VH-VL binders against Protein TIC 22, chloroplastic (TIC22). Designs and how they scored, part 13

Target 1, 202 residues: Protein TIC 22, chloroplastic (TIC22), of Pisum sativum (Garden pea) (Lathyrus oleraceus) (q9zst9)
Amino acid sequence: ATLTPNHVAKSLAGTSVYTVSNSDNEFVLMSDAEGAKSIGLLCFRQEDAEAFLAQVRSRKKEFRGGAKVVPITLDQVYMLKVEGIAFRFLPDPVQIKNALELRAANRGSFDGVPVFQSDLLVVKKKNKRYCPVYFSKEDLEYELSKVSRSSKGVGVSQHIMVGSFEDVLKKMELSEKSSGWEDLVFIPPGKKHSQHMQEVIA

## First folded at step 5 (VH-VL)

Design d05 (framework fv_teclistamab)
Fold by ESMFold2-Fast, scan of step 5:
Structure d05 (fold): chain C 202 residues (1-202), chain A 122 residues (1-122), chain B 108 residues (1-108)
Amino acid sequence: as target 1 above (202 residues)
Amino acid sequence: QLQLQESGPGLVKPSETLSLTCTVSGGSISSMSYYWGWIRQPPGKGLEWIGSIYYSGSTYYNPSLKSRVTISVDTSKNQFSLKLSSVTAADTAVYYCARLEYYDSSGWFDPWGQGTLVTVSS
Amino acid sequence: SYVLTQPPSVSVAPGQTARITCGGNNIGSKSVHWYQQPPGQAPVVVVYYDSDRPSGIPERFSGSNSGNTATLTISRVEAGDEAVYYCQVWDSSSDHYVFGGGTKLTVL
């Protein structure tokens, strides 16, 4: 059997994204490209959500009195998505640049939220194996600087894989429990894996 | 349940290339959690690691075999393959594929395929 | 190249304790994994990371690793434990997975 929604949600615990809510604490939604569906916008940077809030306030007077930027964790977002609420992510442009540099031979656009993983970084916590997946390339590079294999003069970038967060979630959802996809844990920007895992795998 | 199955010719002539494929079922080879490896065992002798591959194509090879070994991965078929060039009678062995589990810098093999005997003879 | 040394054979009576050694220079600083290979079958991990056991492996199997010697200990040996046992390490200096020569456990 495939991974449960609760298992996928647990791998996403602790990572905050930012959205805009009205005075009744309801999400402010955008129309999709066809104008037929309502989609919530989720920003990886608080400043991008603040810019969206300013845009909403300028267009809709009913939001001017009580609309605000609200943090929400990715595990909560995932459970809302399971219940049928549609979201679009606005990624950190620094991480988009990092993803494009890792795919250097073919410059172009990156679709989705970049995530970074290394074959050299698998950790054990409470007698269970975990594979950290990073939203920040810089955070992964810091951890790899401490791994004995990297100190042998092999280029660190040769051991960094870049993928789309949306594709990784889809692969987790389609994978069986013994596949290894159940070992993933997403690391919030600015955190070390040891710090994050101490907080969420208590 | 994760299973690995070796396939390929059981007889290879001296100086030719030995070619084997491992088919993975019950799990995906496109996993960030594992490497995939080849180990061989000559009749009546011990185990010898040949090499390992990550789904991205990153490889580690046994230094004694490195000049003759190529391991590749085909994620669309959920397979990985071994090519060993310029074979001699000394390459006669049972060839196993296995999943390589690891954390930190140390890895161990679990599970293993059933193994396939390859005989190098004219 | 790094070398792991195992005795070629060990004989024990049913119910006794078997000890299989794996010798290597400063092996206590490495992580040792142990495999059981019954006649005509593929190897199976019985102990990994010096002393951890996979699910399904009975507690009779245990491991230790210090100094220049790692040891696989099999308590209350049963006829079904008859197999060749291999130790294995990662040698970081050569990027090499090294196996010992194997020890044949005979239950008499």
Scores: ipSAE 0.091, ipTM 0.646, lowest interface PAE 6.1, mean pLDDT 84

Design d06 (framework fv_teclistamab)
Fold by ESMFold2-Fast, scan of step 5:
Structure d06 (fold): chain C 202 residues (1-202), chain A 122 residues (1-122), chain B 108 residues (1-108)
Amino acid sequence: as target 1 above (202 residues)
Amino acid sequence: QLQLQESGPGLVKPSETLSLTCTVSGGSISSISYYWGWIRQPPGKGLEWIGSIYYSGSTYYNPSLKSRVTISVDTSKNQFSLKLSSVTAADTAVYYCARLEYYDSSGWFDPWGQGTLVTVSS
Amino acid sequence: SYVLTQPPSVSVAPGQTARITCGGNNIGSKSVHWYQQPPGQAPVVVVYYDSDRPSGIPERFSGSNSGNTATLTISRVEAGDEAVYYCQVWDSSSDHYVFGGGTKLTVL
């Protein structure tokens, strides 16, 4: 059958995002793009969550005394999403710029959180195969520079694929076991895949 | 469970284009973990890699065949195909499709299709 | 162009050990994969990544790879092991999957 929610969550372990909570540790909700319902905001940069907190404090007196920016990991976010809680991601604008540059022909906007993968980077750990997916293009480029192959005449950017995190998650949710999607591991910004996999895969 | 099967004409005239399709069943070609490849074997001779494709359309071709080879993927049909142009009698071979599994660019083929004989003759 | 050299044939009696070599310049720095092709059938991988075995391949099949020579070792050979065996590597300098010429194992 399809991948379990626990399997998908495990692939997301270790990546922190930032949200605003009130003094009771409840998410501060914003209106969605249609203005029709409340949704939680998750920022890939702490400074974006701090800006949101400042905006909330200026508008809602009830949040002034105890509202704060809190980190939450993507595996926790995913399990809350499975339980029916709605979230919107605010991506790192540096990675939006990277995604648009890679697409070349579509430079107006990028819908969703950019993620980067290479057909040249599939790693082995404990006799099992893993396909790392990066939230940072720069991190992937660093790892590709270490791939043990003579790459003279081949540009590394030609082997980088860009997609949206939201689309990748949906594909994982809909895919059968043994499709290869179960081999996916999301690499937190600023980490090497070897460091991250050592921490989450014994 | 995963099965690959070649199909296409068994006879091609010299100078024409050889066209084969591989149908994948029991698994998705839209996998992020695998390439999909073509290997051929002339009667009584050894194996020769033709080329491989990733579900995104990214390809690698045998340098000796690169000017004549096109491999394409159709994820909606769960198929990938081979076109080899300007064929001669030297292109007579059993053609295999196979899944390419890999670590750090080093790959091996598993499983293989049953193979299909293509004869180039007038 | 990178070339893998295999002996054209090896003969062995049942119960003996067959050793099939695959020669290549600095092949020990590459990952070697081995395929078994019985007469009239498609190849089947028997050893991958120098020494790993797929599910269903008996422990009698083993591999090693160092220096300029990789070796497929088949212990306690059975009549059913008769086939042509191919080694294969990825040559990063040319982006090419290279196969050896094949070794016909005859069990007499």
Scores: ipSAE 0.066, ipTM 0.650, lowest interface PAE 6.3, mean pLDDT 84

Design d07 (framework fv_teclistamab)
Fold by ESMFold2-Fast, scan of step 5:
Structure d07 (fold): chain C 202 residues (1-202), chain A 122 residues (1-122), chain B 108 residues (1-108)
Amino acid sequence: as target 1 above (202 residues)
Amino acid sequence: QLQLQESGPGLVKPSETLSLTCTVSGGSISSSSYYWGWIRQPPGKGLEWIGYIYYSGSTYYNPSLKSRVTISVDTSKNQFSLKLSSVTAADTAVYYCARLEYYDSSGWFDPWGQGTLVTVSS
Amino acid sequence: SYVLTQPPSVSVAPGQTARITCGGNNIGSKSVHWYQQPPGQAPVVVVYYDSDRPSGIPERFSGSNSGNTATLTISRVEAGDEAVYYCQVWDSSSDHYVFGGGTKLTVL
């Protein structure tokens, strides 16, 4: 049996993304780049959602005065995705740059939202094991700097693995219990994992 | 009334960094409605997108050029700039700056600057 | 990477209709934009989102997009329409703004 939607959603609690809603609190949908589907746009930076709103307002008068940028958490987004709403993420370009730098041999492009993790960083709370996954490489590096100082001061970045958020979610959804994928928890940008674990898992 | 004008050296040596600036007049770069981009055209060839920037500093680059490209914005001067590192003869082209209007997950360029020829030669 | 194919050249007599094609795999599912580049000048958008025209572009310019081919149609062609025309799409699979190779329109 695969992990439940509720389990996957809980791993995403506390991370805000930004979208555009109309005056009725409905998502403003757009066609995908291929023109085939209506999708919701979710931005990891508020300023990118504000740019999208400005573009919508310049094209359609109905959004002037009524539409706004709203934050929504990734656990809420995931539950809406489970109910059939399609979304596309617009990642933070700083993190795209970080992902490409870690993939030194492949600097062409990065597909999806970058996430970062390390086998050196495992947290135990309430007699359960958790593996933090970071949306910010810098946040992971801060935590790893504490570990490397205790054991080995050099090579911190060599223990950072980069992946696509979308691919990680798919693997979680398809994985059996006891596979290790159930141990993941996503860390919001700008937060230390210890603070986030206290707020979400406690 | 909105006009874009490229400026920068017309000759760059191989292995060095190509640096261009686009000056926007008749409108503000600090507009939340638009992105600002770069497109190039080698002599006798077609158009190739390089990247774009939002006035906040958010960037997106052509995957084929990403490792060599940096786009920046200076809202106080109403300008945005392109740096392309490690240039070769293949980077010889007319470089255009343009405003990117975006809606429905696709964008188009309007208006364009007049273009500036950059030749990569020793 | 996604590729857009255009004929290198199209010739028409004044007053006739020119049709410039842009071929791409399942291009009908994408939004196509068209640019006119007169000799020695910067490109100008003449059609966006398959069939919309910017303010100031004459009604003689129109576009269509279905299946594997998008078409820019210029009716009652004038000498001033002589230019290279480029189609352009966004390809989400490669995160790329893709331009066609360009079609030179010659008015005889």
Scores: ipSAE 0.000, ipTM 0.416, lowest interface PAE 23.2, mean pLDDT 80

Design d08 (framework fv_teclistamab)
Fold by ESMFold2-Fast, scan of step 5:
Structure d08 (fold): chain C 202 residues (1-202), chain A 122 residues (1-122), chain B 108 residues (1-108)
Amino acid sequence: as target 1 above (202 residues)
Amino acid sequence: QLQLQESGPGLVKPSETLSLTCTVSGGSISSSSYYWGWIRQPPGKGLEWIGRIYYSGSTYYNPSLKSRVTISVDTSKNQFSLKLSSVTAADTAVYYCARLEYYDSSGWFDPWGQGTLVTVSS
Amino acid sequence: SYVLTQPPSVSVAPGQTARITCGGNNIGSKSVHWYQQPPGQAPVVVVYYDSDRPSGIPERFSGSNSGNTATLTISRVEAGDEAVYYCQVWDSSSDHYVFGGGTKLTVL
């Protein structure tokens, strides 16, 4: 049997993204390019959501006075996605730059939300193995600076893997138990894995 | 169930290259959670680690064997392979492949393949 | 390089407790893993990360690790426990997975 939606959602607990709500506390959904579907915009940076709100306020007077930027956690977002609500993520541009640099030849685009992982970092908590996945390359580099002599003697970037968040979620959803995908835990930007795991793992 | 199986020639001449392949079934080698490794055991003696590989191709080798060892991975075939060059009679051993589980930097081997005897003789 | 020392053999009667030691300089600061190798078979992990057991390994197998000695303890020993037992650590100073020389457990 594959991983359950609840298992995937639990791996995403504690990471906040930002969206815009109206005066009735309802998410502001936008039409896609063709006008056929409603889609929610989720920003990894609060300032990007605030810029989006300012832009929408200039175009729709109904957004003035009552609309606001609100945080929502990725586990809540995932459960809404399971219920059929479509979302588009706006990544942190610093992390897009980091992802492109790790690909050796910079082609000017990265599709999806960058995430970073290392073969040198797996942690044990409550007799269970966890493989942290970082939304911030800088956070992973900090943790790698504390590992064994071999990683300190060799360039740490050689041990960093980059992927897209959307592809990782899809792999988790399609994977059988004992594949290793059940061990993933997403680490919020600005947090150490030890701090995060203490807060979200019961 | 995850299963590993070694394959390759059981006889190798001195000075030639020993070549073995490990086929992984019941699980994917393309996993960020595991390393894949080789361990050997000369007849009547103990276990000696040869090397490990990550699905990205990143490797670590036993310092005493590093100049002669190459480990590679083929994720499309779900396999990883060992080449040991310039063999002598001292390289006669049962060769095991294994999955390497770990926390932080420490790791242990689980499961192991059944092992394959490679004899180095003229 | 780092060396793990095990006694070459240990003998015990059925139903008694066997203790297999693994000596190493400051081994208590490392994580020790234990493997059982029955005659003619591949090794099987019986204890990992000092004291954890894989699924399917009986609770009578336990481990400890402190100071310069790690110990595998097998209580209520059965004839089927006859095997060579190996301890293993990662030595970060040399980037090496080090195995002990093995201890042959004989059940009399």
Scores: ipSAE 0.011, ipTM 0.596, lowest interface PAE 9.1, mean pLDDT 83

Design d09 (framework fv_teclistamab)
Fold by ESMFold2-Fast, scan of step 5:
Structure d09 (fold): chain C 202 residues (1-202), chain A 122 residues (1-122), chain B 108 residues (1-108)
Amino acid sequence: as target 1 above (202 residues)
Amino acid sequence: QLQLQESGPGLVKPSETLSLTCTVSGGSIDSSSYYWGWIRQPPGKGLEWIGHIYYSGSTYYNPSLKSRVTISVDTSKNQFSLKLSSVTAADTAVYYCARLEYYDSSGWFDPWGQGTLVTVSS
Amino acid sequence: SYVLTQPPSVSVAPGQTARITCGGNNIGSKSVHWYQQPPGQAPVVVVYYDSDRPSGIPERFSGSNSGNTATLTISRVEAGDEAVYYCQVWDSSSDHYVFGGGTKLTVL
């Protein structure tokens, strides 16, 4: 038995991404490269969604004047994905830069949304283990600066691992309940794990 | 059911390198939630932690063994391995692999492999 | 280096309570884990994080940890409980996982 969609969705609660909706509260969808499929765009930065809205208004003159940028949480996005709606994420370019620096590949590209974890940061709440996964490398670095367990001669960056959000979700979906992938909790940009877990985990 | 199984030569000559592999079945090493470790037990004596590894390749070693120990991981084969160089008779022990669960760096080992006896003798 | 001290042996009659101690300087500030090793077998965790029990371990097994002594308590001891028991902690000052010397529980 693998993790349920509801379990995966719960790990994503409280993280907002930004999309464009029309005045009827309907998602604005873009066409696939081949023009055959409708894909929703989700931005990790509000300013990127605002830029997309401006582009849509500029190119499609008949677009409704009441269109606006709307936040949606990743747990809601995930449930819509389970229902068959396709999405494309636009990651924060600062985090793309951070991911490439950790991989020591200056000319490379990063496929997907960067997420960051540390083996030094695993927390306990009400007799359960939680492994925080950060969308912001800077947020993780701040938390690690408080961990006094770092040994002499060991740098903090040696304990930061980078992965793609899409790959992590896929691994959660394919994993059994005792695998440890059920322990993950995604931390919204700008939040401390303690603050976020207090809000989503009783 | 998660199972760990040690494998490798049971006899090693003094000054050579001891090499063991742990194969994990019923679960994946490619997980950010656990470490994977090695513990040994000389005949008639207690348990000694050797070291552990994160799926990323990050390692922690017993300071008394650090100059001789290398632990590596191969997530594609669902295996992790131990190399202990320059062995002596004092390295004769049953070697266990185990999963390491933890909170705030305070870890415990569950489950353990069955163990494999490695004898260092000429 | 940090040292955990256990009595070498404890003897108990079936149905009685066995208490196995683990001594360490200020061990109450650390998290203690306990392993059962039956003769010729691999260790099995019976108590972790001072007092938590893994699934499948009977409620007869319990733990406590305060001051300089942690204790594993086995109530209504059965012949099948005969094993060597080890305590274990993480010592943050040396980045070392430390095991006690082991206590052989003999059921008469």
Scores: ipSAE 0.282, ipTM 0.708, lowest interface PAE 3.8, mean pLDDT 85

Design d10 (framework fv_teclistamab)
Fold by ESMFold2-Fast, scan of step 5:
Structure d10 (fold): chain C 202 residues (1-202), chain A 122 residues (1-122), chain B 108 residues (1-108)
Amino acid sequence: as target 1 above (202 residues)
Amino acid sequence: QLQLQESGPGLVKPSETLSLTCTVSGGSISSFSYYWGWIRQPPGKGLEWIGYIYYSGSTYYNPSLKSRVTISVDTSKNQFSLKLSSVTAADTAVYYCARLEYYDSSGWFDPWGQGTLVTVSS
Amino acid sequence: SYVLTQPPSVSVAPGQTARITCGGNNIGSKSVHWYQQPPGQAPVVVVYYDSDRPSGIPERFSGSNSGNTATLTISRVEAGDEAVYYCQVWDSSSDHYVFGGGTKLTVL
């Protein structure tokens, strides 16, 4: 009675992350903190994946030829995770900075991939309700700047909440239908929610 | 099935604070998609919106009641609460908690709790 | 502040159509929601966003909203439809949710 993997995957369509593949188009894996498990690395910035590739090439001669940075969408990543493949995300450091600023009362680092949402931004498309969740705080701020004065009674001030992507996915996986978690849609960095919804929602 | 249940004292003395709690079961109050609110109904009269809260703690109150109303949320207990200060006989009503569903700057209430009668008298 | 006006009561014979109005200045520019409150029970939403029906509500219930009047229409009325019906809008100018005074539907 929980959300299906296909439903969760659909909410993640259109967001690209970057990984490193070898000459045989296989993921390059790294060891976890205990050294006991192989984990795939997924970067939200292409340049971070390119830096990882350069480091691998400098230490492992076999990766000098044929290894490359490959984009993969989060819906594909989620389906691979469902099949038992473990991944570690490397977030955009700009968004980590944004998350820490919003959680000024908390000390230390942010754990996980930051995502941003506002109670002022809930949209209707084809008689369905959608709650956009942003990987970029700047994208959400842009949309909030367009919120009309018809929402004045709800939002005279900016209402941005920050959470971890991994925690949101866990809550979606554990939720029942009509919980509201089925209404989430993740917005790729650099896209407007209206543009993204036109492309991925039929 | 999502269910809301009001609880709290059914009698409050004039000038004191009315306190009610709504317990949510069959669903999480910690949700991006909904607000959680209070509506009241004096005996033989219509419905009056009191206010609502988002799981983050953001509150929105009926301007006519704003100076006396506080709504709070406890996500660990899956509950939200209403406090109405300086009550008078005019505050005697059935108090309902409800989930507020919304989009495009307009909301409707679904589901509602069963309601609890609060009488203000000495 | 914004006011919604409903007739206090409407009477209809079984099987006929009941129409319950909700009057408000320029209400057609707002989204209207309708609640059914059976005697001694909590309200239940029967129509939202002018004309949409929640899951489980029969197609006999429909709504419209234009100009200064919104209407809840109940076709093929049954005894079980007896209740007080409330309309409701969000009024951005006054920053609050407004309910109508309620209409008691009686089936002979």
Scores: ipSAE 0.096, ipTM 0.646, lowest interface PAE 5.4, mean pLDDT 83

Design d11 (framework fv_teclistamab)
Fold by ESMFold2-Fast, scan of step 5:
Structure d11 (fold): chain C 202 residues (1-202), chain A 122 residues (1-122), chain B 108 residues (1-108)
Amino acid sequence: as target 1 above (202 residues)
Amino acid sequence: QLQLQESGPGLVKPSETLSLTCTVSGGSISSFSYYWGWIRQPPGKGLEWIGSISYSGSTYYNPSLKSRVTISVDTSKNQFSLKLSSVTAADTAVYYCARLEYYDSSGWFDPWGQGTLVTVSS
Amino acid sequence: SYVLTQPPSVSVAPGQTARITCGGNNIGSKSVHWYQQPPGQAPVVVVYYDSDRPSGIPERFSGSNSGNTATLTISRVEAGDEAVYYCQVWDSSSDHYVFGGGTKLTVL
């Protein structure tokens, strides 16, 4: 058996994304690139959701009266996705640039939401292994710079793994127990590693 | 059941490049949670770490071997490989591949492949 | 580079307790892992993270780590425990996985 939806959702707790709702608190949907499917948009930056709302208001006057940007957590998004609601993520452009830089100077584009990990930040708590995955490369680098190392001094490795959130999520869904994918914990942007780990692991 | 198997030429001439491949079965190499490593053991001597790689291609190399070592990963074949250039008789050893599991930056190797002897001789 | 020092050999009779030491400058601040290598075989981890045991390793194997010395303790030693034992740490100063020189446990 694969990882349960509840297990995947728990790994996503605490990360807010932004969407647009109408006056009935329903998602404002957009057409996909092929014009055939209605998809909810989820933005990692509030200003991107505000820009989308402005665009929707200019084209659909019916939304001017009560449409608004609302936060929703990724664990809630994941449960809605399990129920069959389609979403598209709009990543932070700064993180797209960070991912492209890590893939070498001549890489062309990045598909999906960038996530970052380092082996130097893996921790053991309550006889379980936890692998933090960051939505912000800057947050990961900050934690790497703060962590005390051996008594021989403090070193910070510059080796950072980059992946796509959508691909990581898919692999977690397909993974058997003891595959290592159950060890992942997503760190909310701007939140301290130690604070989030205390909340998830305690 | 996760298994690792080394393969490659057992004899390499001095000054040439030693090339080995590790095939992973019973589990996926494509995991954020692990690194994949190479360790060697010269006849009658101890274990020496060569280097390790993540599924995304991030590497750590033994400082004493860094100028001669390249480790690569091929997730489509569930394999990772070692190239050691400019070999001499001192590179004669049993070469092991292993999965690297870690907490708090302190990794350990589990499981190990069975090892393959590489002899450097003309 | 960081160096781990092990005695070259330890001899015990069956049923006795073997203690294998691993010396390193302030090794108690590092996490120590221990491997068993029977003659002609690949190493197997017997203790990791100072004192934890992998599934399938009997309780006779235990570890400790403090100050400048880590110790692997094997109680009620059996003939099948005869092997070379290696300690190993990560040295963050050089990004290096360091192994000790190995200790041959002889069971007579």
Scores: ipSAE 0.154, ipTM 0.683, lowest interface PAE 5.5, mean pLDDT 83

Design d12 (framework fv_teclistamab)
Fold by ESMFold2-Fast, scan of step 5:
Structure d12 (fold): chain C 202 residues (1-202), chain A 122 residues (1-122), chain B 108 residues (1-108)
Amino acid sequence: as target 1 above (202 residues)
Amino acid sequence: QLQLQESGPGLVKPSETLSLTCTVSGGSISSLSYYWGWIRQPPGKGLEWIGRIYYSGSTYYNPSLKSRVTISVDTSKNQFSLKLSSVTAADTAVYYCARLEYYDSSGWFDPWGQGTLVTVSS
Amino acid sequence: SYVLTQPPSVSVAPGQTARITCGGNNIGSKSVHWYQQPPGQAPVVVVYYDSDRPSGIPERFSGSNSGNTATLTISRVEAGDEAVYYCQVWDSSSDHYVFGGGTKLTVL
């Protein structure tokens, strides 16, 4: 019927996000708005996690001595989510701006982590189809500049689709085989799809 | 069983807009695996690609037709449509809709609708 | 603009092998797809990605593609194979799906 957690996790391998760990190497969890659930904060920018750590250290004595910012990959995050741990992502504000520009109808806010994909960028590797999904619009634009003559400069944004990372994961989890959602691979910021796929799939 | 069916007027007057709809059944148009496209064939002539569309609305058109062609998609109705403006007798053809499967920007058409003849005549 | 060249017609006797060529500059670097169009009917893909067959297409249909020529080969030809055959590629330089002119296969 649906994709396995292992399949979804593999599509997320190699993308680092940043969280705060205490001196015992345990993730620092915060209460949600209702105070009922423990929730982890994951930042796409290291400086945002460092700002969060500084704020926490100013309020809680136990974090002053040994708490630190640590990277964690999204495949590890996904497996923790499967086991019942809730997370809140703090997106890169540059990518929020990019998403709002593509969605001219809604410039007030963007819910979730922006991701970008293009129907013009589908790759074949080992007789299997892969659809790269980018956390950075700029990375996708770079790749599109090499794909088609008509996609260079003029009209490139017409072939870029923006979605929320959280919604894409839900679609993958609910989709049947042969829908194409099983073909997704998430590309870390700053990497080309060819380099990334060589490291995690090749 | 995936099937595509063309519908729309079979006769269009010169200078008017040709409008066709393709209804997809037995499968979802909201798929990452496929484009959806239009191909035409003038009587006794070969096949000519018109354009393709992705479920998101992203389009690519034949450069020779681009100024006159608009393809749109309606995922709620599982349909996609073709509008070709300022028609002349040269636009008389059988019009096919088709699914386009791809691994990169290249691809092949499978299946095809039965085709619908559109005659441009006053 | 990229051009695919096909012979306008090929004639074969039943049981023989038909070979339909599709010529194009460096076509071996492109993926070639082949369509069969019986009289009065919509085209049907018979070979895709140079040599793969869709389910339901007999093994008598095969394809090859190298250098400047792609070839559709139909072995043990049957009367029901009479149709016009089209080759097709994507031309990345013009962003265009290019079809050959078609080859009418006559079985007689």
Scores: ipSAE 0.064, ipTM 0.638, lowest interface PAE 6.0, mean pLDDT 84

